# Ledger of designs, part 7: VHH binders against FYVE, RhoGEF and PH domain-containing protein 5 (Fgd5)

Target 1, 194 residues: FYVE, RhoGEF and PH domain-containing protein 5 (Fgd5), of Mus musculus (Mouse) (q80uz0r647to840)
Amino acid sequence: RALVIAQELLSSEKAYVQMLQHLSLDFHGAVLRALENVEQEGREPLAQEELRQGLRELPAICDLHQGILESLEQRLGDCGEGQPQVADIFLAREQEFEHHAAHILQFDRYLGLLAESCLLSPRLATTVREFEQSSQGGGQSMKHRMLRVVQRLFQYQVLLTDYLNNLCPDSAEYDNTQSALTLISKVTDRANES
Short names: E, the ipSAE of ESMFold2; O, the ipSAE of OpenDDE; V2, 0.75 times the mean of E and O plus 0.25 times the DockQ between their complexes.

## First folded at step 5 (VHH; framework vhh_7uia_1)

Design v03 (from u2 with R31K)
Fold by ESMFold2-Fast, scan of step 5:
Structure v03 (fold): chain B 194 residues (1-194), chain A 123 residues (1-123)
Amino acid sequence: as target 1 above (194 residues)
Amino acid sequence: QLQLVETGGGLVKPGGSLRLSCVVSGFTFSKYWMAWVRQAPGKELEWVSSISSGGSYTYYEDSVKGRFTISTDNAKNTLYLQMSSLKPEDTAVYYCARESIYDRTLDEYFDHWGQGTQVTVSS
């Protein structure tokens, strides 16, 4: 019941972390290298410091979810066929979720800065275009790829709601799961506000 | 038995409006994000717009923001795209698509597609 849903939370977190690694490590690294090459050629992209700051959010989000994945793997491995305890994994990371929610709102702005920088740097434009047109992307825009970060918050709400409905209402895990749902709902709203 | 059926395409003049509809069956509509994706002649697939599960949040590619509106009627299991201020560059086959975020394979952005509806914007 609850265990099956917790295992789905784990398996989907594994897939999500792999996707985030591709976005964060491969794309972020390629863009930073292209920006460094532009600087070496004596040209600076528009608002480069703000763009670099925005790009640093992707590795931070990846780190958050790698931590969640590791905690889920340990927790579900330790419980075997027993009763899972996973809600506190999210509650322990409340401040990180709130921090990232504020920055997710800035993704449109960061993508706009990237687009402006591409107008000034053919090398950067080529790097971004090649990443967007990769076989994994299939021509998908960076804006749509970044929506995966927001979509994961919605998936958490679906999975945690199904999980909650399969728990004993008198259990500590039930109470903690309600708190986790409240947190994720608030974070999701904040990520879409302003 | 999963189906996405688009209707509402047609020929319109620049500056005109058109509403696309997508009737969905075979899955729990409210649990999935839905999207509109288009393909212009000789071009790659281009994401246009997405709507969150339940319909509370909407997202748009910059080229259509302010001109297109995505919405759902959950009671009718129907996704809409209201298009206004249409431009010749909006000419494309428009596909209704289900976002794959709830599947284990997140590298696949869309897991189910409709057959598409043709939108032609010309004078």
Scores: ipSAE 0.513, ipTM 0.760, lowest interface PAE 1.8, mean pLDDT 81

Design v05 (from u2 with Y32H)
Fold by ESMFold2-Fast, scan of step 5:
Structure v05 (fold): chain B 194 residues (1-194), chain A 123 residues (1-123)
Amino acid sequence: as target 1 above (194 residues)
Amino acid sequence: QLQLVETGGGLVKPGGSLRLSCVVSGFTFSRHWMAWVRQAPGKELEWVSSISSGGSYTYYEDSVKGRFTISTDNAKNTLYLQMSSLKPEDTAVYYCARESIYDRTLDEYFDHWGQGTQVTVSS
């Protein structure tokens, strides 16, 4: 039963990585080009550079989750129909999660700078609007799309809790899963720290 | 079975306040993020606010930040949107929605929607 939940963790991680790649590669490139045009129009360059630096953190988050995906694929491939061992994948990445939690916290600030820049530049506003409208069902804001990064942390808590409840309490994996849940909970709180 | 029912819409003057309610059935807030989404006449759907599973964290579109408050009452299975300092630009049909945790694309954000409640801000 634990294996079924671990397979759900893998499947959802694959979908999440695809989503992050779309945000990182497609949106990042378009927004940075628009920001360069704003700077060339004589806007204040310091705030734009701060926003650009913040947006570049998205590729690093992609790298973290690509690594998690690859580790999950290996672990679940290697165990076959046996007991999965996945909790240490998260524990091994504690420092990376803590680093990205700090940057996720700053996304609200970066999006605020983006929104302010859109008020000053019709070109930037058009670029952001076109990206938002590229979605079927239309109009989900960039801020709402970025919430997927925070929502994945909550989804990890749900999936790891379900996973824990289907493990032998005497197993090392049970103990490691409790530790992973503690880590993800702490990271989630840090990402939402005011 | 799975149902979201909004109430509380109405006509208010600019600067006024209104509280929207959404009663849910068939699931609990402890496992699901909830959102308010609005649609102004002739315009696209616009995300307004989200609340995390369990209700600990809230998020707002910049245009409503500081004016709107999202909250849940788990005992009553009810999601709220407290709206203050209302502007004519806030005129829209407001929907409560359950956030999808199984998004396979950027476009698949919500899996269940209420029928909507009309909010009109006019002098």
Scores: ipSAE 0.552, ipTM 0.779, lowest interface PAE 1.6, mean pLDDT 82

Design v07 (from u2 with W33F; at its last look DockQ between E and O 0.67; V2 from the best seeds 0.00; counts 0 for: pae E 3.1 > 2)
Fold by OpenDDE, look of step 6:
Structure v07 (fold): chain B 194 residues (1-194), chain A 123 residues (1-123)
Amino acid sequence: as target 1 above (194 residues)
Amino acid sequence: QLQLVETGGGLVKPGGSLRLSCVVSGFTFSRYFMAWVRQAPGKELEWVSSISSGGSYTYYEDSVKGRFTISTDNAKNTLYLQMSSLKPEDTAVYYCARESIYDRTLDEYFDHWGQGTQVTVSS
């Protein structure tokens, strides 16, 4: 049962990373280019800088989850039908989850700034619209895709809890999974501060 | 066995208020992100609001920010949408939806839906 849950974790991570890669590689880059043009025009330079700073979290978050995905693939591939070791994948990346914390805290501000900037820059507006209309995104709005970044942490809480409930309480993996849940909870609790 | 049942819809005048409820059964309510979505006649499905497991995080579409409030009562397994300052453009069928924990495609955002409740805002 624990293995089955771990497999669901992997499966959902694959899908999530694909979406995240699209955000990080295509959207992030395109928006930054558009923002450069806005800045060159002397329009709201401080607001643009703040937006740019907020956007920097996306590549970092993408890198984090790419690493998680690779580790999950390796661990689940190696264990076969045995007990997987997945909790330490999260524990080893505790510091990297600070990017998620930043994303959560800045979510509304980021979206607000982006909206304002789109009003000022037709090019940026077009960039965002084209991204939202891309086939890879399935027609989901940019905001909804950004929301998925937040939602993934809460999914971890659910998945890891289910995983925990199917582990032997006397196992090292049980203890590590508890620690991983604590780690994720610290990040998700930041939502209460926003 | 798994069900989402919306109630609370109706006819209201512009500026009025409604409170929608969604009672869920067949699963542990507090485990899931829950959402309200709506579909107006001839329009595409619109994502209105979401709330995280436990209610610690909320999201609102720009069109409803400051007017709508999403909340949960875990003890009652009930999702709410408090709507105020209603506008004619808020007229739609409102659906309660459960967000998937195991989404594998972008089309699998929501894995379960209610039957919907009609909200009509008209003078």
Scores: ipSAE 0.582, ipTM 0.800, lowest interface PAE 1.1, mean pLDDT 90
Fold by ESMFold2-Fast, scan of step 5:
Structure v07 (fold): chain B 194 residues (1-194), chain A 123 residues (1-123)
Amino acid sequence: as target 1 above (194 residues)
Amino acid sequence: QLQLVETGGGLVKPGGSLRLSCVVSGFTFSRYFMAWVRQAPGKELEWVSSISSGGSYTYYEDSVKGRFTISTDNAKNTLYLQMSSLKPEDTAVYYCARESIYDRTLDEYFDHWGQGTQVTVSS
């Protein structure tokens, strides 16, 4: 049963990585270039740089999850019908999770800065609206799309809890899974509050 | 059988209040993010609010922040939206929706929807 849950973790990670790649590519390729043009027009360079730095965290988050995906594919491909070992994949990335949680907490502020920049630049406003209405964006608001990053942390907790409940309590994987749950819970709280 | 059923809509004057309810069955709803999504006449679907699995955190579209409150009663498998300071611009069909994180398409953020309940804000 544990293997089935680990396979669900893998399949959902594939879907999440694809979604994150689309968000990162579209946002970086269009919105960040538009922000550069606003800056070159001499408009509030400090707020602009803060927004650019925050939004560039998306490629880094994508890299983190691409690594998790690759590790899950290898572990589950190698184990066959045997017992999976996946919890240390998360534990090995503790520093990266903690770094990104701090930036995710600021997404509402970054989106507020983006909205203010749109008031100053009709070109930027058009770019953001077109992204929100694109087929890749599905007509969902930027705020709701950013929420998907937070949502994945909660889904990890659900999946890892189900996984833990189907492991032998005397196994090293059980202990590692408890540690992974503690890490993800901490990161989730950090992403939502101080 | 997965089912989401909204109630509580109606006609209200500007500045008024309404409470929407969504009763869910066929899944453990506290394991999912739940959302309210609305569609005004002739407009696209607009995300309104979400609540995290377990109900610890809430999220709002800027246009409703401070006026609407999303909450859950896990024992009753019920999602609520308390709406206050209602404006004519809030007139829409309100849908209860379950959020999906397994969709590969960015426009497929919800995997199950209710039938909707009409909210009309008019003098």
Scores: ipSAE 0.648, ipTM 0.812, lowest interface PAE 1.2, mean pLDDT 82
Fold by ESMFold2, look of step 6:
Structure v07 (fold): chain B 194 residues (1-194), chain A 123 residues (1-123)
Amino acid sequence: as target 1 above (194 residues)
Amino acid sequence: QLQLVETGGGLVKPGGSLRLSCVVSGFTFSRYFMAWVRQAPGKELEWVSSISSGGSYTYYEDSVKGRFTISTDNAKNTLYLQMSSLKPEDTAVYYCARESIYDRTLDEYFDHWGQGTQVTVSS
């Protein structure tokens, strides 16, 4: 039912936040340190700065989802026999989803810049390779890991649609869930314009 | 019972083409990201391509971009990988996989796999 789907939303959000924290705290920091060395030598400074600028969206996306997770934990941790109410968690954060829109629009460009920068920096190339081989990176390519950042919004569409289909159409939660789906679809539709 | 069945593999000369198919049963196909993942002899699994829920967005590992095309036919619950300009380096077992709705750990990106189909590119 609706509660089971809401609990799946919480469980998957926990996993997603863990992935974002790995990217934002460990990978992002290592990449920035490696880029410092390349800039000190003055090679390709514009490409390196553009990559650095694009990577700044990851911490913002991580902050957004930490907030969503905390709210989901509060709502579902206190939910005994009551009806789940989770849709407003997304509606309250409409403006913060703009960081996802920026990431979606520039996704392939930033991955291309990362690949190009790896050719110029053995340290960066080693960092990316080590991250891809780590147990927390799951042995999958960096491109696939970065794709997971954008996949979450599509997963929200699937989960919230299933959630909606298990709500009473006359309920406020039904209406709020429709609004949340519209919000998420607006963000993903920007990628469709690419 | 959930099942993914790949077909279309075989032996092909460099520069040739193959079309892989994956027929899906036991779940709503259009609800999930679907992927092709390959394993070359002696290598780790390598993500090749993904297609979004509903089929609107496609993603490729750089080594196959421009040569491979992922697509779906939702009416037939079938995932495709059109492979062209094949190289000996593309030799691998190709798996159809469903991307997980949620990851309990970062290691569980795919929750269901086919049995694989062998693609051999040799000259």
Scores: ipSAE 0.328, ipTM 0.652, lowest interface PAE 3.1, mean pLDDT 78
ESMFold2 (binder alone), look of step 6: mean pLDDT 81; pTM 0.827

Design v09 (from u2 with S52T)
Fold by ESMFold2-Fast, scan of step 5:
Structure v09 (fold): chain B 194 residues (1-194), chain A 123 residues (1-123)
Amino acid sequence: as target 1 above (194 residues)
Amino acid sequence: QLQLVETGGGLVKPGGSLRLSCVVSGFTFSRYWMAWVRQAPGKELEWVSSITSGGSYTYYEDSVKGRFTISTDNAKNTLYLQMSSLKPEDTAVYYCARESIYDRTLDEYFDHWGQGTQVTVSS
């Protein structure tokens, strides 16, 4: 039923927000500290600054998804075992999704700059390697971890499609879910434009 | 019941090419991102490439970009990795893996794996 799928959306959003928190607060901060050391050594400050600016977008993406999580918790709590209404949570955040899609397009460039910076800074290379090899990283590359941001958009499409297929076609929620799917599909395509 | 079966590994010379195949069963192939992950002797697991559900977009680890191509045949429930310009550093066991989509956490990147296929690049 729709409620079970909406609860899956909530539980997976919790896991996703936790991942973004770890990435943004722990690793992002460590990377910026390592880049400050390279900058003090007077090496390629413009390239380092571009990478630094790109990585600062992660906190804003985290804020978007924290808002979605809070809204999902509120809606499903208020639902009281009735029919959930969650589609407008996404529709209300259309501009934020569109903003982040533009920055996600730059991730490949930012990761390339990160890889080049690792060649110039043993500290940064060590920080990246230690994070990737940690239990939290499971041996996954930084690039693969950053793809989680893109992959969440695809997960939304799968979950919202399953949700739609369990709604009454005559309901307002059905229409809103179709609109939300259209929005997320558009954002996903924009995030992957070359 | 869920199965991922890899084929196509072998011994090739540097600069050579090889095509890996992974036939999947027990789930709807087009609903999941699929990946190739490798493990070189004495090294950790390394993500190689991913393809989105339905096959619309592809992503690559920088070391293989431009040399490897990931693709799917949804009608055959088959994932491919076309490898060209192979280097000794590409020597590894290559695993086909299904990416987790629902209850994603920091530790849950892949939920199902094939048995792996050995690729050896040597002169």
Scores: ipSAE 0.539, ipTM 0.761, lowest interface PAE 1.6, mean pLDDT 80

Design v12 (from u2 with S53Q)
Fold by ESMFold2-Fast, scan of step 5:
Structure v12 (fold): chain B 194 residues (1-194), chain A 123 residues (1-123)
Amino acid sequence: as target 1 above (194 residues)
Amino acid sequence: QLQLVETGGGLVKPGGSLRLSCVVSGFTFSRYWMAWVRQAPGKELEWVSSISQGGSYTYYEDSVKGRFTISTDNAKNTLYLQMSSLKPEDTAVYYCARESIYDRTLDEYFDHWGQGTQVTVSS
């Protein structure tokens, strides 16, 4: 039972990392190239450097989740048909989660700076529109895509709660899972604080 | 089976208000993020607002922030969108949608949609 839920955690983490890679590697690079083209045209948006600084946060979040994915793949591969041990993967990354929760609070500000830069650069505006319209069904905003980072924290709470409910209450994994849930809940609250 | 049904659309003058409702069935409502998405005539789909599992956190597209309020009544399995200070550019078909958080490989953000309800803002 627990193993099935742990496997769901792994498969959903793989999908999430793929989404983060698109945002932090493909989109980030395209935006930086568009900003360089604006500079070459003899125009420099007032918020350009501040936007560039803010975009550097996204690759670090991607690295955190790539590490979680790799750890989940190894742990679930090694346990076979036995009891999984996954809660300490989150606990080992407590400082990284706390650090990135603070940066998630700034996403609205960074998106505002991006919108200002798009008013001054047709190339940047085109790049943003292309990524916004890349989803099936069309028209998904960059703000909604960035919201996925917050939504993953809520999904961790759902998955870890289901996992906990299928563990032996006397096990170390049960205790560690309760600690992981407390951590993720705290990080989620911080990410949504004014 | 799984179903989302929107009501509450209609004709309003600029500055007016409307309340949209979406009744859901066939899944555990409080375990999913829910959203309102709109489509203006001749335009693509535009995300409007999202609400977290259980309804504690809300998020809005900048163009509607301060004018629209998303909320849930979990006991009634109902999602709401309270719209105030309506503008002609808010004219669109409004869809209730369930968020697909895990199916990112298809670049698909919503896995279930309602039929939509028409909102027209005109003088």
Scores: ipSAE 0.511, ipTM 0.753, lowest interface PAE 1.8, mean pLDDT 81

Design v20 (from u2 with S52K)
Fold by ESMFold2-Fast, scan of step 5:
Structure v20 (fold): chain B 194 residues (1-194), chain A 123 residues (1-123)
Amino acid sequence: as target 1 above (194 residues)
Amino acid sequence: QLQLVETGGGLVKPGGSLRLSCVVSGFTFSRYWMAWVRQAPGKELEWVSSIKSGGSYTYYEDSVKGRFTISTDNAKNTLYLQMSSLKPEDTAVYYCARESIYDRTLDEYFDHWGQGTQVTVSS
């Protein structure tokens, strides 16, 4: 059953990375260009600078999860019908997860800053609307898609807990999975704490 | 069997209030994010709000922020949406939905839906 759960982790990571790539590469770049046009018109609200700083975190988060996806594809492709080993993929990225925890804590503020910036820029408002109407947007609001960044950490807790419960308790993978859950719980607790 | 059952819809005048309830069964409530999604006449689905049922982590669409409050009662396996300062633009069928772990499209983002409850705001 552990392999089935590990395959679910891989499948959901593929979907998540595709969402992040669309958000980071298509939306982020377009939003920053639209904000530059507002700035060039002689107005620089404090909100726009903070929004720019928050949005610049997205490419690094995308890179983190792209790395996780590639590692999961390799490990699960190589293991065949054998026991999966996936916990150390998360442990190898401990510093990256801890670094990005602060971004998640500010998510609600970034959504407010985005809404405020749309009032100042018809170009930005159009970019947000076009993104939402894209095939990858699927009618979901930009705000709901950004919430997925927060939700992924909680999904890891559920998937890794189910995975742990289907491993031999005296295996190295069991011990590594407990460590990975501790890491993800630490990041999630920090993100949830106001 | 997994079920989501909404109640609490109705007719209300502009500026009024309503509380929607969604009773869930067949899964561990605290493991999932829960959402309210609405569909106005002749419009597409619109996400309204999401909550982590094991905690107080909540998010709202800007058009409802400050007017709507999402909450859970884990002991009762119930999701709520308290709506205040209702506007004609809030007229819609409101669905409670469980957020998917595994999918990424609108239908796949929500893997289970209630039947919907009608909210009509008119004078």
Scores: ipSAE 0.515, ipTM 0.745, lowest interface PAE 2.1, mean pLDDT 80

Design v35 (from u2 with D103E)
Fold by ESMFold2-Fast, scan of step 5:
Structure v35 (fold): chain B 194 residues (1-194), chain A 123 residues (1-123)
Amino acid sequence: as target 1 above (194 residues)
Amino acid sequence: QLQLVETGGGLVKPGGSLRLSCVVSGFTFSRYWMAWVRQAPGKELEWVSSISSGGSYTYYEDSVKGRFTISTDNAKNTLYLQMSSLKPEDTAVYYCARESIYERTLDEYFDHWGQGTQVTVSS
């Protein structure tokens, strides 16, 4: 039962990592290249630098989730039909989650700066439109695609809560899962602390 | 049976206001992110706004930010979009949609849709 939920956590992490790899490696590189050309013309350096900071965090977030995916694959592959133990995968990455909390949950602000930058740079606007027209988004807003980063934290809360409810309350895994939920909740809450 | 039913559309003059409602049944409303998505005549679907499960966080496409407000009433299983300072370019069919983030895989952005409500902004 718990195993089924842990397998859902794994399968959704695979899909999420694929999305992050596309966003981080393909789009991020193109946007940074476009911003470098705009900066040569001296257009709003502070807003551009803040946007760069947000977009540079995507590779680090990708690395975090690639590590989680690899750990989940290892644990569930070795587990077979036995009892899973996955909560410590999140707890081992507490510092990484906390470090990225502000950047993950401030994407709304970063995307607002991107929209403002597009008004000042036809080249950046073209790059963003080309990404939005790609088969990956099917014309959907880049802003909505980037909300996936925030939405994954909420999905973790749902999956870990369902997982917890299928564990023996006196097990170490139950205690570790409660701690993991507390961590993920703190990360999401920090978006409201400004 | 999952069901999303939109109401509140209509004809309004530029600068006017409308409130769209989406009544949801067949799932635990408070567990899902919900969205408004629109489609103007001859155009592709455009995401407008999303609200997090429980209603604590809201997100908007920049063209509507400051003019539109997304909200929920969990007791009524209802999603709202308060639209103000309407412009002719806001003319579209507006869809209520459930975001797919709680599916086993993230194969698509929305997994359930309403049938839409027409909003026309013209003089």
Scores: ipSAE 0.546, ipTM 0.775, lowest interface PAE 1.4, mean pLDDT 80

Design v39 (from u2 with T105S)
Fold by ESMFold2-Fast, scan of step 5:
Structure v39 (fold): chain B 194 residues (1-194), chain A 123 residues (1-123)
Amino acid sequence: as target 1 above (194 residues)
Amino acid sequence: QLQLVETGGGLVKPGGSLRLSCVVSGFTFSRYWMAWVRQAPGKELEWVSSISSGGSYTYYEDSVKGRFTISTDNAKNTLYLQMSSLKPEDTAVYYCARESIYDRSLDEYFDHWGQGTQVTVSS
């Protein structure tokens, strides 16, 4: 059933937002504080300013997905056991997805700058290590955690495809879901362009 | 049931090369991201590389970037890790792992693992 898949979309979005919140509110603030200490020691190259600029994009991505989560909660609460209407949630945020795709492309560069900064600052290296140690089962890498942002776009494609396949082909929701899949596919390709 | 089986490990000298293989059953690569994760003696699990569902995009930990290549052969249902310019610090048990489609936990990134294959870089 389409509803079951829409509920999986909601459940996974909630978990994803919690992960983004950890990176954005807890880790991001700690990294910026550690970088301030490196500045005070007179060791900050221009590359560290670029790292700070890139990390400031995480709160905006978190806000986008918080909005999606809230919309999904409302739509699925309102429809009860009826047919869900969720595709337009993504279509309404087309411009935001496209804007963030460009910033996702820079995550590999930002993580490289973070690694270089850790060589200059034992405090920054400790901060990164402590966040890496907050995970079990191989998920300790900060780089791998950041890949969750790209991975979520692929998960949307899987979930929306399963959703589409359980909709009436003559429905408006079917057409909107095809449009949403096209959007997410385009954003995913853009996020991975060299 | 789901199964992941690794092969290709062994003893290699520094600067050498190895190709690890992971044969999967019970699912298709078109729906799942796949990863290689390693564990050096006395250390935590370390993510090495991931490949997107269908094999279009690859990602690497900085310490292996340019030396390791992750790939898939969908016809053989097999994931590969081609390792070159091997260093003593690459010595570890290497695991093939499937990444979760649905993220239901902050700290659970992989839902199925292989048994592991030992890679030793001698000197």
Scores: ipSAE 0.564, ipTM 0.783, lowest interface PAE 1.4, mean pLDDT 81

Design v40 (from u2 with L106F)
Fold by ESMFold2-Fast, scan of step 5:
Order: C-alpha cells, then structure tokens, then sequence
Structure v40 (fold): chain B 194 residues (1-194), chain A 123 residues (1-123)
C-alpha cells in the first residue's frame, strides 16, 4: 500500500542524490579548480564571482536532498510495516524548496555565464567538454541535464499523489500530504516562471 | 512491450515545415516526460525538446527555439514535433524518447526510444 509508494519515494531519492552529487561535487569542483588557474592568470575576479555564486547553488540543492534522503531512510526504518509518516519531511523544508525554485529560474543565465567563461579559458572549456562527454546514453547537453532538477519536482507530485490516494482521509498524514503536494506544486510552478 | 512509433519524416526544402508524430503504447503517457532527440549524419545524439508530464511545460535546445513546437495529445497517447523554418542543418534521424524518471542511473536520460524517422532538408 502506502508504504510501498513511500519506499519508491526513498529509492528514487537515492538515485536523484547520486545525480546531484555528480553534477554538484564532480562538475562544480572541476569548474572551480579550472577557474582558480584563470584567476592566477589575471582574469577579472569580479566577473567570475557571479558564476561562482550561481554554481554554489548546486551543492546547496544537493545538501537539501541528502537531508530528505536521510530523513526518508530513518522514517521508513522506524515505521517497519506500519503507517509511514513522510509528508512533514517536505513541509519542514518549505523555505529551502522555495529558495531553490528561484535558482532553477536562473539556470539559463548561469549556463550562459559558464559558456562565456569557456570562451576566455581553454582549460575551463576542456573541463566542461570532458564532463559532458563523461556520460553515456545520448550525449546530453548541460541544459537537458539541468532539467533533471525540474523533473524531480514532477516526480514528487506523482509519488505524493499516489501516496495520498492510499492513505486514510481522516489521518494527519493525509492532511500533511495534501499540504506537501500544495507546496511542491507551487515550487514547480515557480521553477517554470520567467 | 512498450512501443514508440514515429511518423511524418521526409524530404523538405529549406524554409519548409514538417510535423512529426509519435504514438506510444504500453505505459501511461501522461505520467512521463517525453522528448525528441536527433542524430545528424556523422554526429552524436542531440537533445531537441522535452515536454513535461501532462504537457504543461516545454523546453527546447537553443538552436530550435522559436522554430519547433513540442506538444501532446494525451487522449491519443501521441507526442508531436511541429517543425517550421527548416534549415539544412536540421537534417537528421529524429527519435521519440521517454525520459527516465525512476530507479535510473544519473547518466541514463532516456529508457525507451522509437525507431526514428528521417528528416532531410535539401534544395
């Protein structure tokens, strides 16, 4: 029943966190190392700071979802075969979700800044190209890869709707799940404004 | 048992238009993001466009934005790509693809593909 859907939420969150770690820790770290060399060669530090600020949001998104993953693991471990309580995990992170929805609105701008920086740094251009070529299954652009962040919000809506439909309507978890769905829907709409 | 079947490709002159269709079966179409991906002769696969589950949001590669329109008919389980102002560089095999969403590795973006349909833009 509801537990099975909550377990699917957990397993898909594990896969999503792995993707965010690759994007935020491996790619972001490589870009920052390449930018360090460019700064030593006299490129404008002020221009690079805007790019660094935008890229800093990727580790923050990763931290948010690592927290969600850990909370889901604990809640589902603690409930055994009983009724899961997972909706408040999302509600407790409302401000973080709203903050990151605003960042997603800016990803085109950050990708544009990255592309401009690549024109000024052959090392950075090589790092970005190597990262893009590191994955198999379609040679996807950074724009398409960033869509994964938006896709996760739609996955939450699907999974939480299925979860809601398997809960007792009189339960606190039912009410909390409706609130969580409202939050995720709002965040999804916000992420797609501009 | 999942099927994605593309139609609508062909030969067209620069500036012309084509509409590609992809009929899907074996899954609940409205629960998945769908995409068009193309491969030009001698080139790697290139993502063209995606549409969100339910069809509310659309996304495009910059080179096709303003010229191509992705849409769905959920009642018919059909994905469309309306292509206008076609250029020779749009010549490619176009694939309908279902975007990966559950239990996927971080570098697997699509889990099911159509057979592809050839689009040739030439004078």
Amino acid sequence: as target 1 above (194 residues)
Amino acid sequence: QLQLVETGGGLVKPGGSLRLSCVVSGFTFSRYWMAWVRQAPGKELEWVSSISSGGSYTYYEDSVKGRFTISTDNAKNTLYLQMSSLKPEDTAVYYCARESIYDRTFDEYFDHWGQGTQVTVSS
Scores: ipSAE 0.546, ipTM 0.778, lowest interface PAE 1.5, mean pLDDT 81

